# Ledger of designs, part 31: VHH binders against Ribonuclease 3 (rnc)

Target 1, 276 residues: Ribonuclease 3 (rnc), of Chlorobium luteolum (q3b6l3)
Amino acid sequence: MEPLWHKLSALPFFSSRPEKWEGSGAPPSLTAFIRSLFKGKALSLELYATALTHRSMVHDTTAPEITRSNQRLEFLGDSVLGLIISEYLYRRFPEGTEGELSSYRAKIVNGKSLAGFARNLDLGIHLIIGESADQQRIRTSTSTLADAFEALTGAIYLDRGLDAVREFIEEQIIDSPAFEAMVSTENNHKSRLIEHTQSHQLPPPVYTVLSEEGAEHEKTFTIEVSCNGRRLGRGTALRKKDAEQLAAEEAMGALERALTGDVAEDTPAPEETGRG
Below, E stands for the ipSAE of ESMFold2; O stands for the ipSAE of OpenDDE; V2 stands for 0.75 times the mean of E and O plus 0.25 times the DockQ between their complexes.

## First folded at step 18 (VHH; framework vhh_7b2m_4)

Design aa3 (from j2 with S30D F104W; at its last look DockQ between E and O 0.33; V2 from the best seeds 0.00; counts 0 for: pae E 3.0 > 2)
Fold by OpenDDE, look of step 18:
Structure aa3 (fold): chain B 276 residues (1-276), chain A 118 residues (1-118)
Amino acid sequence: as target 1 above (276 residues)
Amino acid sequence: EVQLVESGGGLVQAGGSLRLSCAASGFTFDDYAVGWYRQAPGKQRVVVASIYSGGRTKYPDSVKGRFTISRDNAKNTVYLQMNSLKPEDTAVYYCAKELWSGRWYDHWGQGTQVTVSS
């Protein structure tokens, strides 16, 4: 039995001719698209073709040889995507509660969001759809696009492993303009600081309450954050958590400045005038 | 046990070139991103190049256009070609096993010293 890929390549939509994508607006061949996604390192074009095959193809009388759609890959891709996003969020937000992490994941891994990411990739134009099916409706369908994105993720996993999935997800989701809006900024500075210290093999930052001022109902907290005994930042707020975030923000600013070489000249610590 | 062994460091004049190598063992090399980092005296360790298993590379602006990271999966080796070296490139260079390229790492080598003389 000829591999599904060979059969699919025979479909008018899979014209293998490397036609120079001259700007004429024609969608690149499926093969060219797949190669473009992976810089030519796709090992199994069949998997990717399957990932882009809509269920309408399975019942298409014009292609009786096609018996598989992207549904199985979608199933796998859903799990893989969940793992990778969870892994990222877990590391990105070390101060995040289970509830917060789950909330972020839910914002990222849902039909609407995934369809958005699929649209950014123009997956709709690359879908293999049965001839008898409503082509335009299916190509623009939120559910179809989300499914295709998941299936594509599954295909990448099977073909190239988890690192390749991480690469793909970083590019398509994490680096997307929409991603930052999906995650709360509330714990971002503390998490960033922890990540920074970890990445540099430094001990975790320590937060110290320097003062609590005001009436019980209007307390102001001043918190200092230090790493390896060095003060990095200070914050003051009405809530301890907010003060910590401010401290972390200042710390990150200082660290970033230190990395960019704009190290403000360490004002020499004032010489302790020895009491004679 | 995961091992990373850096080599190729040394003394070079400004404008010169060096090629660093990192031999990896103890893990499935092809399944992970790998990166090069450097740490100058009194400074924090910073990423200088990262590469995914698929070959995508990342560089900070400070080394972009001068440094090139590559990998040979058959040899479980990652390389850093450093061109147009500057005195500010003087540091201990480390190879790292990465989970996310340029973001998170779990293992480092012992490092190799690179000194660029003006």
Scores: ipSAE 0.243, ipTM 0.706, lowest interface PAE 1.6, mean pLDDT 83
Fold by ESMFold2, look of step 18:
Structure aa3 (fold): chain B 276 residues (1-276), chain A 118 residues (1-118)
Amino acid sequence: as target 1 above (276 residues)
Amino acid sequence: EVQLVESGGGLVQAGGSLRLSCAASGFTFDDYAVGWYRQAPGKQRVVVASIYSGGRTKYPDSVKGRFTISRDNAKNTVYLQMNSLKPEDTAVYYCAKELWSGRWYDHWGQGTQVTVSS
């Protein structure tokens, strides 16, 4: 009896373009799509085909040789995705509590979010679905798309290892506009500033205490944040940690205004102009 | 024991070129991203090039188009081709084992000095 790969490779979805493509230009074949996800050689196409195989194929009379769907890869991929996102969050939010990190992870890896990332890849058009099943309903289903994204992650892990998963997840999730919205909060400006410097390959922000003013028990701290020798923001509070957040908030506000064109780049750093 | 050994530094005139090499051992090289970092006198160490295990690269704007990172997984070696060198490129250059390409690292070598004269 021949290996499953030889039977699968005879099916047209490895060489034919997917049906009902609405993207710009001609849609890629399944093989071309898989190759476009990574820079590298020799992939295990059977793993990726399995990751894209919906459970409706298990009982499809036109392909009795297909005995497994993507469910086991989804199981593995759920854990791999959780590991990679947890690793990223742990390092990005060094002052984050376990509860806060868990909350962020839940926002990133929930079904709606994963389905959105799957739609950005046009993953639905590449799903392998039984001929008797409702093709359009399944290809657009939130749960089907989320499961396929997780299964694809599991396949990448088995085929190419964790660094390839990091590459894939960075490109599809972390660098996406949707991800920025998930991690943009009023109380996390230091973390947002760190991510900005990292994404632009700049040195990390530096916080400096400029002054301590006031009576004991009511002392305030003024802290300035700088990056690459440029002053970005300043904050004053009763606790150094709070002053740092305020300084980062000012820095992020100025950066956001510059991106929208509302603030001139020549806004000067605060500095005393002479002796009082 | 993780070891990273840089070589190829030296003194070069502005506009010139150098190629740095880094021999890696003590870890599964093919499973990790690797990168080049530099530290100028009195400044923090910063990334100048990173490469995923599969070959995708990342560069900051300050060196993009002038520097090229590459890797040879069969030789456990990573390279940095540095062209159109400027005096501002003067620094100690370090090879690093990265936890995440261009973002975090956990091991680096002793470094190799690059000096660009004007």
Scores: ipSAE 0.338, ipTM 0.764, lowest interface PAE 3.0, mean pLDDT 81
ESMFold2 (binder alone), look of step 18: mean pLDDT 80; pTM 0.811

Design aa4 (from r6 with G102N; at its last look DockQ between E and O 0.35; V2 from the best seeds 0.00; counts 0 for: pae E 2.2 > 2)
Fold by ESMFold2, look of step 18:
Structure aa4 (fold): chain B 276 residues (1-276), chain A 118 residues (1-118)
Amino acid sequence: as target 1 above (276 residues)
Amino acid sequence: EVQLVESGGGLVQAGGSLRLSCAASGFTFSDYAVGWYRQAPGKQRVVVASIYSGGRTKYPDSVKGRFTISRDNAKNTVYLQMNSLKPEDTAVYYCARELWSNRFYDHWGQGTQVTVSS
């Protein structure tokens, strides 16, 4: 920590606040920000400072001893982020095609989206930028912010491993309001219901075929979904998958009504006796 | 072989406390989240606590404030402190290895019985 962190701590940036601040109150110090990423644990401050070091610092005449920027961490972090988001999408959308999963991933890990997540962290004010560089342009640049987010991800991976990256990505991306919009479609209500149960620490939904009626090539399936013993929705369709989506859609509607003060009544479990 | 072994269950009166342990082996413990789940007779297995390797925890409302999950990565062990126990807490308790805390899991222990008498 001493070789880089002590040298960076001596730079004028670390001894003063930026003139303009978009958050509430005074901006946090670099040390406080890095420590806020990990609840109460001592960290390698040098690794995270490197992740926040823009390429303009290389060969900066005010700090000739700084020879590394975040570029190598960005390279690593790009792969780590892709892996982690792919892992999440694969498991969240078990019926999703490769094309659908790739489309979701592209929406999440593109430069504009990553810059947005970086802005939510106020990452720009923590960047270490060369003295002669255009500070405001660089700190607000979409590409700079996206690169820093990836570099930070790479640093977390090197310092603490994949589970720490999952924790970080859950807080910054998965749980963000923007994420649901990126992965929502009219036909993903099953996935919405799974996410709801996981976010509320509930067991996964259970789908039960209640009936199959009609001629074989025009058979109609009625399917009911329940969560932890509560029956929340039903759907009827020509395909089981479509009936499940309709059941999940009704269940999500019932849960949304309960959030706003409307309460859907659960139906009792049917008896274990055979059906007629 | 991935192995999770629960212990510390037993019979306790309502209002009492128990501390469960889960000993993990066969994998790099600090690379995974771990959760505690319970299953009452005839019911689905449900989560009661989950913890990332770095210490972030999650609890459903039914046990929040009464149950505390913790982990000791040096000992490859996860704990569940259960306070203010109620007869409704009677179940077999399992620990599970998770990829994302309380989202995806792939291995379960054999379980330990907790019985809370009224």
Scores: ipSAE 0.397, ipTM 0.785, lowest interface PAE 2.2, mean pLDDT 82
Fold by OpenDDE, look of step 18:
Formats: C-alpha cells, sequence, structure tokens
Structure aa4 (fold): chain B 276 residues (1-276), chain A 118 residues (1-118)
C-alpha cells in the first residue's frame, strides 16, 4: 500500500510566503508610497491622496485648496471592505453558519484590527494632516488609522475595482499572521479541508461513519474522511460532528506534511519476513 | 456564458519552451484574477501560476523561475510562458477564473495537453 502521503505530495500548497516587503524603505513621498502599494499601476493619485487626507486638512489655512478629506472614501471603503471580507469568509468557510461568519467578520473589520493593519502599512506617516492639528496624536490614533485603511480600500475600489481590492486585502489582511488567529476555531478543519479540495479541483471530501460503538448515551463515532476515493483521515469522538472535525484535522495534517516534505523518516521499513 | 479556451500546448523536448494562451469571454475579464493549473495523469490538479488583474503574480516553487504568467486585459487573454521544460511538467494545462488569486475559482477551460519528452 503506497503510503497515502505519496499521493498527497502532489497537492500544491502555495507557500504564501508573504513576500516580505523587505526592501522598500518608506518612500520619501506620498506618491512613492502610493506607487509602491500598486507597483506603479495607480491610475489616480488624487484618490489615494484623498484617502490619506485627514479631516484636519479641511479648512486648514495653509492649504485652502483642500476641501475634502478621506471621510467619503472611508464610508465607501467600509462597505467595500465588508463585502470583500464577507465574500472571502463565505468561501473560506463553506460549513460556517451565518453567526460564525458574522463573528469572524466582526473580528476582522473593526477599528482596532483595521488600525493594526494600517500600522503594518505605516499609514500613519503618510497621512496628510493639518498643520494646526496634533500631528503625533492623529498619526497614532486607532480611529484615524482605521479610517485611513477604509478610505484606502475605497480608493482602490474606485481606481482599480474589486479584484484590486481583493489583492490588497489578501496581502494586508488575509496573509497577515493575525488573520488566522482571528478565524481560528477549534472546529474549522472541515472547512479547511473543503477549501483545500476546491482549490485543487478535487471532489468534496466524503465523511463515512465506520463504526458506532457504546451505549446509546455514550456512543463513540469513528468517522473516515476521503477525497476521490482516497482515505485522508480518521477521527473518533462522542459526537459525530466532533469525529468529523478530527478526521478533517488528520486529513489536513497529512496534506500539510505531504507539502512540506517532512516525511517523518521513522516509518520503519516493513520487516522482510524471511520465508524460511 | 463564461468561457475559457486554452491553446498552445504540444510536444516539446526537455529544456524547450512553450507559450500557452487562455482566451476569456462572457465576463469582465479585468475584474478577475486568472490562474494556470495542470493535471498530470493520475495526479491531482495543481496551480502553476496565478495573476491578479493588476498584474501581481504567484508561483509555486516547482515552477518559479521557469514559468511566467502574464495577461492582456485588452485582449481578454492570459499567457503562460514555460521555459526550461522538464518531463515532470507533462500534464493537461488549464486556465481558471479566480475570485481570489490561487484561492477560489469558479470556471475552467477545457485544457491543453503539454508533453515534454526526455
Amino acid sequence: as target 1 above (276 residues)
Amino acid sequence: EVQLVESGGGLVQAGGSLRLSCAASGFTFSDYAVGWYRQAPGKQRVVVASIYSGGRTKYPDSVKGRFTISRDNAKNTVYLQMNSLKPEDTAVYYCARELWSNRFYDHWGQGTQVTVSS
């Protein structure tokens, strides 16, 4: 029986290694920053500048020409962000209930979280702030940073459309270390497995009850999960749902191991039963 | 109707090059990422490249440096330049419409056969 991991080794996990934005020193200018975000494909620098313009600039005597802040873009960006995150979660968690999905979204799309993402982008240093305003306070403010992130999202949407927003959100949120923590539930293994199979155009995983053992009040369920006729994992629990999750967890573990090449060396070579 | 049509496949010797094309129709091409996938006999379909509408690309390590995905939004076409081909690259190659690059897809082409001889 060829070890199942040989068959699973062909499942490409795109190592989303976040290309460490290592090298890009803080672009000296707003323009450089905007260009860096989009690898020079920004169509409207004005939109992005507006997205980074704090309300304190409005009625600033030093810049009377500035009549608009990022507030309108923030409004739009909030809706766009809500949509795109919802879309992602809906697809990422096919077994997720409305309540679960809403909970995830709330964890991701809130002032604190968004400010965190904004800090990762160093949005604070790129904010256009009125001269009379408390610059340091505004640049570090959770609300200001969250608003800027939303506004930036809105600007991207207007400039480049939803796919560009997906790109941006994938990079800034989905691929962030914080994201998995936000959506991690002890029981999302089934969803993960489904996502994996879908991403590889595989049939959906099939869960089969192998055995039900014990008294009616203490039943133990053993469940196997398979994909395309291949066993991927097994789980045993007191509840069918829990057993399924365990099976899925094992499956995902196997798939991940198959991808990382960490073939545990210790599968002892089958002892050649010397036919005497 | 959403359609994706692959072309450019064929027989090539190891070390050779091929350029695949995927012509898209029936949707706003610029609103979607597109990915190339391949499926070898008896193997699972795997991603080989993905590209956002804005041109950002993703590659698995297995093809990185050898394969290049590009797109022309004006022509509603995605390309896969494959260089330094290996026998292991033999597969049916598919293009897919992606909502999220290399994460979610909803439409596939019929595929084009690529055979790399030793």
Scores: ipSAE 0.523, ipTM 0.835, lowest interface PAE 0.9, mean pLDDT 84
ESMFold2 (binder alone), look of step 18: mean pLDDT 83; pTM 0.833

Design aa5 (from r6 with F104Y; at its last look DockQ between E and O 0.42; V2 from the best seeds 0.00; counts 0 for: pae O 4.9 > 2)
Fold by OpenDDE, look of step 18:
Structure aa5 (fold): chain B 276 residues (1-276), chain A 118 residues (1-118)
Amino acid sequence: as target 1 above (276 residues)
Amino acid sequence: EVQLVESGGGLVQAGGSLRLSCAASGFTFSDYAVGWYRQAPGKQRVVVASIYSGGRTKYPDSVKGRFTISRDNAKNTVYLQMNSLKPEDTAVYYCARELWSGRYYDHWGQGTQVTVSS
């Protein structure tokens, strides 16, 4: 089983290859970029400009007026990002243990991941970098990009508040294709099932212990999950929680198949009870 | 005080259309995502549409292509255009201020009844 890490590293999202701005057009101005991000809702362009200002500018002799870089905003953004992601994970995974939640957060809020998100926004091309500095190196640097993303988050917080940050993070992180890979499907089947049932206007899933077998130290639990009185899945494990997850996994599979119309051919046609 | 007031509900035939409105007050409307939810008798309240402060929208599959959520920030109002209505769409429809679109909310309206007759 290739470690989950290899799968994550294969995501184009984490590709260190500087995507050549193949766009034939001049990169949008900083102002245009900021406006595009917030659809004209940016109140302080200065904050966002600061968020994109690399520390090399502070020592740039060509711009003595620039005395501040994005470092302070990065500091703030780190805290804000941590809060928002923690809040999201806490709510999304009501059955998640502290350890699981922390693990998820660590996968999301790290330099590599944040740099990936920054690349998706093309933050590198919008960085304000000192003229004497290695422009290309800085623009493509994982640490620089991660810092910029954090700083941007901090700027949003100061400009528009936490709700705006939530929107930003939802768009840039939660809705990203990479996110679902970060939050392992293996441990969140129950949450997925709840979300699925809710989105389809189904009642919440009900878990029922069908059997407990074995010695006290080696108990095997069989759990069934049902929705609206219909059995959706079953799981068996040494722990109730694990059995529930297995049941939920099977249920999700069944529901997904039902939606995609991929009726497995082998469901025998209900025998026409010939009323004789 | 945060207030949300729904309107526009009523009786409609299957295949018909309704437009719901939600008037918001007591907060900076433009800074928040807003969602429409519905609750049928004996069922849980479920999201039917969400719209970000920036105008991005989300729909569950059950209403996708039929329902459209929009907002007018100048009027502090969110709308739900419902087309091709089905009897299964019968519910009390609620407007909510959202922290996370389609999932987490902190304030509700009183709701408006939508009944779709076959």
Scores: ipSAE 0.019, ipTM 0.417, lowest interface PAE 4.9, mean pLDDT 81
Fold by ESMFold2, look of step 18:
Structure aa5 (fold): chain B 276 residues (1-276), chain A 118 residues (1-118)
Amino acid sequence: as target 1 above (276 residues)
Amino acid sequence: EVQLVESGGGLVQAGGSLRLSCAASGFTFSDYAVGWYRQAPGKQRVVVASIYSGGRTKYPDSVKGRFTISRDNAKNTVYLQMNSLKPEDTAVYYCARELWSGRYYDHWGQGTQVTVSS
């Protein structure tokens, strides 16, 4: 049986050779993939190839020269990813309790979530998998994809440091369409609404108590939130804080429906002074 | 002690150019994104350019194509090249240390005044 590296080194995106490989058999698709993750050159293409090497390659009889898979990089990357996500959540939710932050982190670094982010990168097609292994099953496996995402994070850390990891995580996780749903709970809708108004250069939300009903020990509050004079949501609860969160939740839902469900609206935002 | 020292401001005619510099010390510069912010009288401080240590940049639409941020990690210095300046660019310009480029900063300098006359 000929060595697997003999076959792999000829493929465009299954190479463990250095980035500065001058042979015509270099895998430009792997180089193109790694370059798409950074503005600069990758310092070690072999490091990223290791991050993409599934454990089935270790002790594979067709590639005895491969002695390491992505497992050590996954170990490192798990910690790096946790640190970076924790840092972001700490700053994003300055009023969040440690319990709330831990809950968000668990949702984000969940194996199923990480596999989803790996699929968005099409990471499965770049995996280096042993010849005798079930290729299709492994390339689509949730655990395989999650491990590879973590290993890639570890490789970025070793190659470029923490700021490069922040850059990667911002693009792949934080800016993803799914991220806001992962961090939405009853405790964060007010924060989401504030962030929405800030990102759209709108005034902050205003909460108004519309009514208080019931016996003093079971009083309910009905609260309405408006943004820029528009009434956007209403909530009723036994505590004022909870009613505000419910109002914000309805407001976020209304804003999401307006952004995703409407054809061309006839009423664009007014131009600010001095723009024309 | 984290320090950021801006320089290069001044008076310039509309349509002109300026290059700002920021010397950073007291921290591992390559571990952080860095940005330029400005504050006009009566306005809030807003980002006008930001750059990750690996070189990815961000600009708001108001300066895109006119301003260019760059950094020299070996010299702990960040630059802002400002071209095609307009009177609305008049502000105090600050460089800032960021963790998430263009999103969160935790330190900035004393600023340098840029005044663009019509």
Scores: ipSAE 0.289, ipTM 0.733, lowest interface PAE 3.2, mean pLDDT 80
ESMFold2 (binder alone), look of step 18: mean pLDDT 82; pTM 0.827

Design aa6 (from r6 with L99I; at its last look DockQ between E and O 0.51; V2 from the best seeds 0.00; counts 0 for: pae E 2.3 > 2)
Fold by OpenDDE, look of step 18:
Structure aa6 (fold): chain B 276 residues (1-276), chain A 118 residues (1-118)
Amino acid sequence: as target 1 above (276 residues)
Amino acid sequence: EVQLVESGGGLVQAGGSLRLSCAASGFTFSDYAVGWYRQAPGKQRVVVASIYSGGRTKYPDSVKGRFTISRDNAKNTVYLQMNSLKPEDTAVYYCAREIWSGRFYDHWGQGTQVTVSS
């Protein structure tokens, strides 16, 4: 039985004829796209081709040899994606409750979000779709794109294992601006700070209680957070945990400002006009 | 049992080079990211390099361009080539098994001392 890939390569979509894509850059061939995703280390092009094969191909009269779509890989990918995201969240938020973690996961692993990530990868243009099918509708469909992303995740898992999936998900989801928005709760500044330091290969933040003031029933805690010996923020609250969050919030604000280049112009200290 | 054993540390002059090795055993090495960390006296342990199973690498700015992490899955070994060493690079260097490259770890080696003299 000729490998599925050979059969797929025979499909007009794989034909090297540069269809004059009137757009500025020739869409990379499916092979090129797959290779680009994995820097040439894809072991099974067939898996990835399958991951990008829409169910419409199975009934396409022009390709009767295609009997498999991405549905099985989607099924597997859904589970793999769930595992990997759960694992990340579990580790990223050590103090997160089950409910919080589940909520985060639900925000990340849903059709709309996954379709968004798929769009960022331009998966739509790489989908293998039956000729009789509505190509444009399918390529832009939220469900189709989400399914393709899941299927791709499943393919990566089968081809290269979990670490490769982590790599892929890190790049496509974790490092995305959308992810931070999804997991950013107004009250999780500590977690954000940890993420920030980790992402920048910095030491973990250290929280130090600077003072405890007040009566036993009304203690006020002042906490400082530092990274690599540098003070990043300070917070004061009636609860130690709250003070830590405030400190972390200030730290994150400072770090974000530093990244956006809004270096507050150190207003030059007014030159002390020497009394003459 | 998961084991990581570092080697290759020593005394080197500023501007010199060292190559560290970490031999891994007790797990499927090719399935994990691995990283190098260092801890200077009185300082926190920090990542200096990380590598996914697929070969993607990460470096902090402090060592970028000077340090190179690589792996040989056939030998279950990760390497750290350190060039243009500085006194501030003096630390105990540790190898770690990572879950998410450069982010999370679950096992450490015993470390190897690297001393860079001025």
Scores: ipSAE 0.802, ipTM 0.931, lowest interface PAE 0.6, mean pLDDT 85
Fold by ESMFold2, look of step 18:
Structure aa6 (fold): chain B 276 residues (1-276), chain A 118 residues (1-118)
Amino acid sequence: as target 1 above (276 residues)
Amino acid sequence: EVQLVESGGGLVQAGGSLRLSCAASGFTFSDYAVGWYRQAPGKQRVVVASIYSGGRTKYPDSVKGRFTISRDNAKNTVYLQMNSLKPEDTAVYYCAREIWSGRFYDHWGQGTQVTVSS
C-alpha cells in the first residue's frame, strides 16, 4: 500500500514539457495541465497519471512500478460520463422522449466525439505510453483518446466527486461549439434558444399557448416564447410542437438581428418559473 | 434535512455595497454547486451568481464585475459581495443548492430582502 506518487512525480510527464509538443506556445507539464483543469490542487495526482497511462506501460522495463493502466478508470468513467450527460439531457429537455434523449446521448458519448473532446484538450501529448509501443499511432488513435477522456472523467469523480465532473463536462462538452450542433437538428430553434439562455446565464425560455382555434381535426395553436421579461417570438401551426419551433425560430431571428444592430420588440414576459 | 439560511440583507444607498451570507446544513456542502438568485416584485426568480464546488464562478452580464460569489467549504457558507448597487438590484435574494451550476437547482432558502434606495 506504499504510494508510488514520488516515483510517478519524477517522470518527465509531471515536471517537464512533453517531448513531442509542436504547439505555438510552451506546452504544460502534466502537473500543470491537470491543475489547469481545476484551478487548484488535485487531491490525488496518482489518479490522473493513471488515467493517462496507456496499457502499453504495464510491465514496461523503464517503469516497472507501474502495474496498472487506465482501463479500470475508463470502466468507471464510462458510467460516470453516461450518468452526468443523461442527467443534463433529462433536465435540459423536459419534454424530450426517451428516444430523443438516447439519440442526443449517443451523439455526445461515442468514441469519435469523445476523441474530439480529448483532442481539444491536447490529451494525446500527455499520454504515458510504453517505450516499445508505436507512439504516434497510439497518441492519435481515436479509441485511445476516447478511453483516456473516459478515464480522466473517472479520475475526477474519484478525486473530487460528481460536481467536479459536472464542472469539467460543462467546460469541455456542454459549452463547446460542437455540443450545440450535436443536440440541434436542422430547423430546431428550440434547442438553439435553450443553449443561448444557458450560455448567458438567463432564465429558461417559457412557451405559452395564446390560442387554440378551429375544429378538432383542424385545430391551430398559437404559441409565444419569452425569456428574461421579454417576449421573443410567436408561431402558429396545426401541432403544438410545430408552433413552438416557429416561435423559437422567430426568437432566434430577433436575437440574431439584435447582434447585427437591428431592434427587436422589448415587451415584458408573463411571470413564469421552471423549465418551459 | 437540507437547509439554506440567508442573512445580511437590508437597506443600502445606491452605489453602496452589501455582503450576503448563506449557511448550509443537512448535506455534504463540498459536493454541490451553490448559487444566489433574486426575485423582484412581479418578476421571476433569476440567477445572479453561481459557483461550483471547485470554485468556478458564473455571472449574468447584468451583475458581472459588480457581484462576487465565494464559498468557504470548511464553514459550509456561501457569500455574495454586491458592489455598486443600483435600485434595479432591489429584490429578495435566495441562496440555492444547484445541480449544474447556474442551470438547475433543487433547494433554496427563505430569502433575505435587499433594498437599494436612490
Scores: ipSAE 0.412, ipTM 0.795, lowest interface PAE 2.3, mean pLDDT 81
ESMFold2 (binder alone), look of step 18: mean pLDDT 83; pTM 0.832

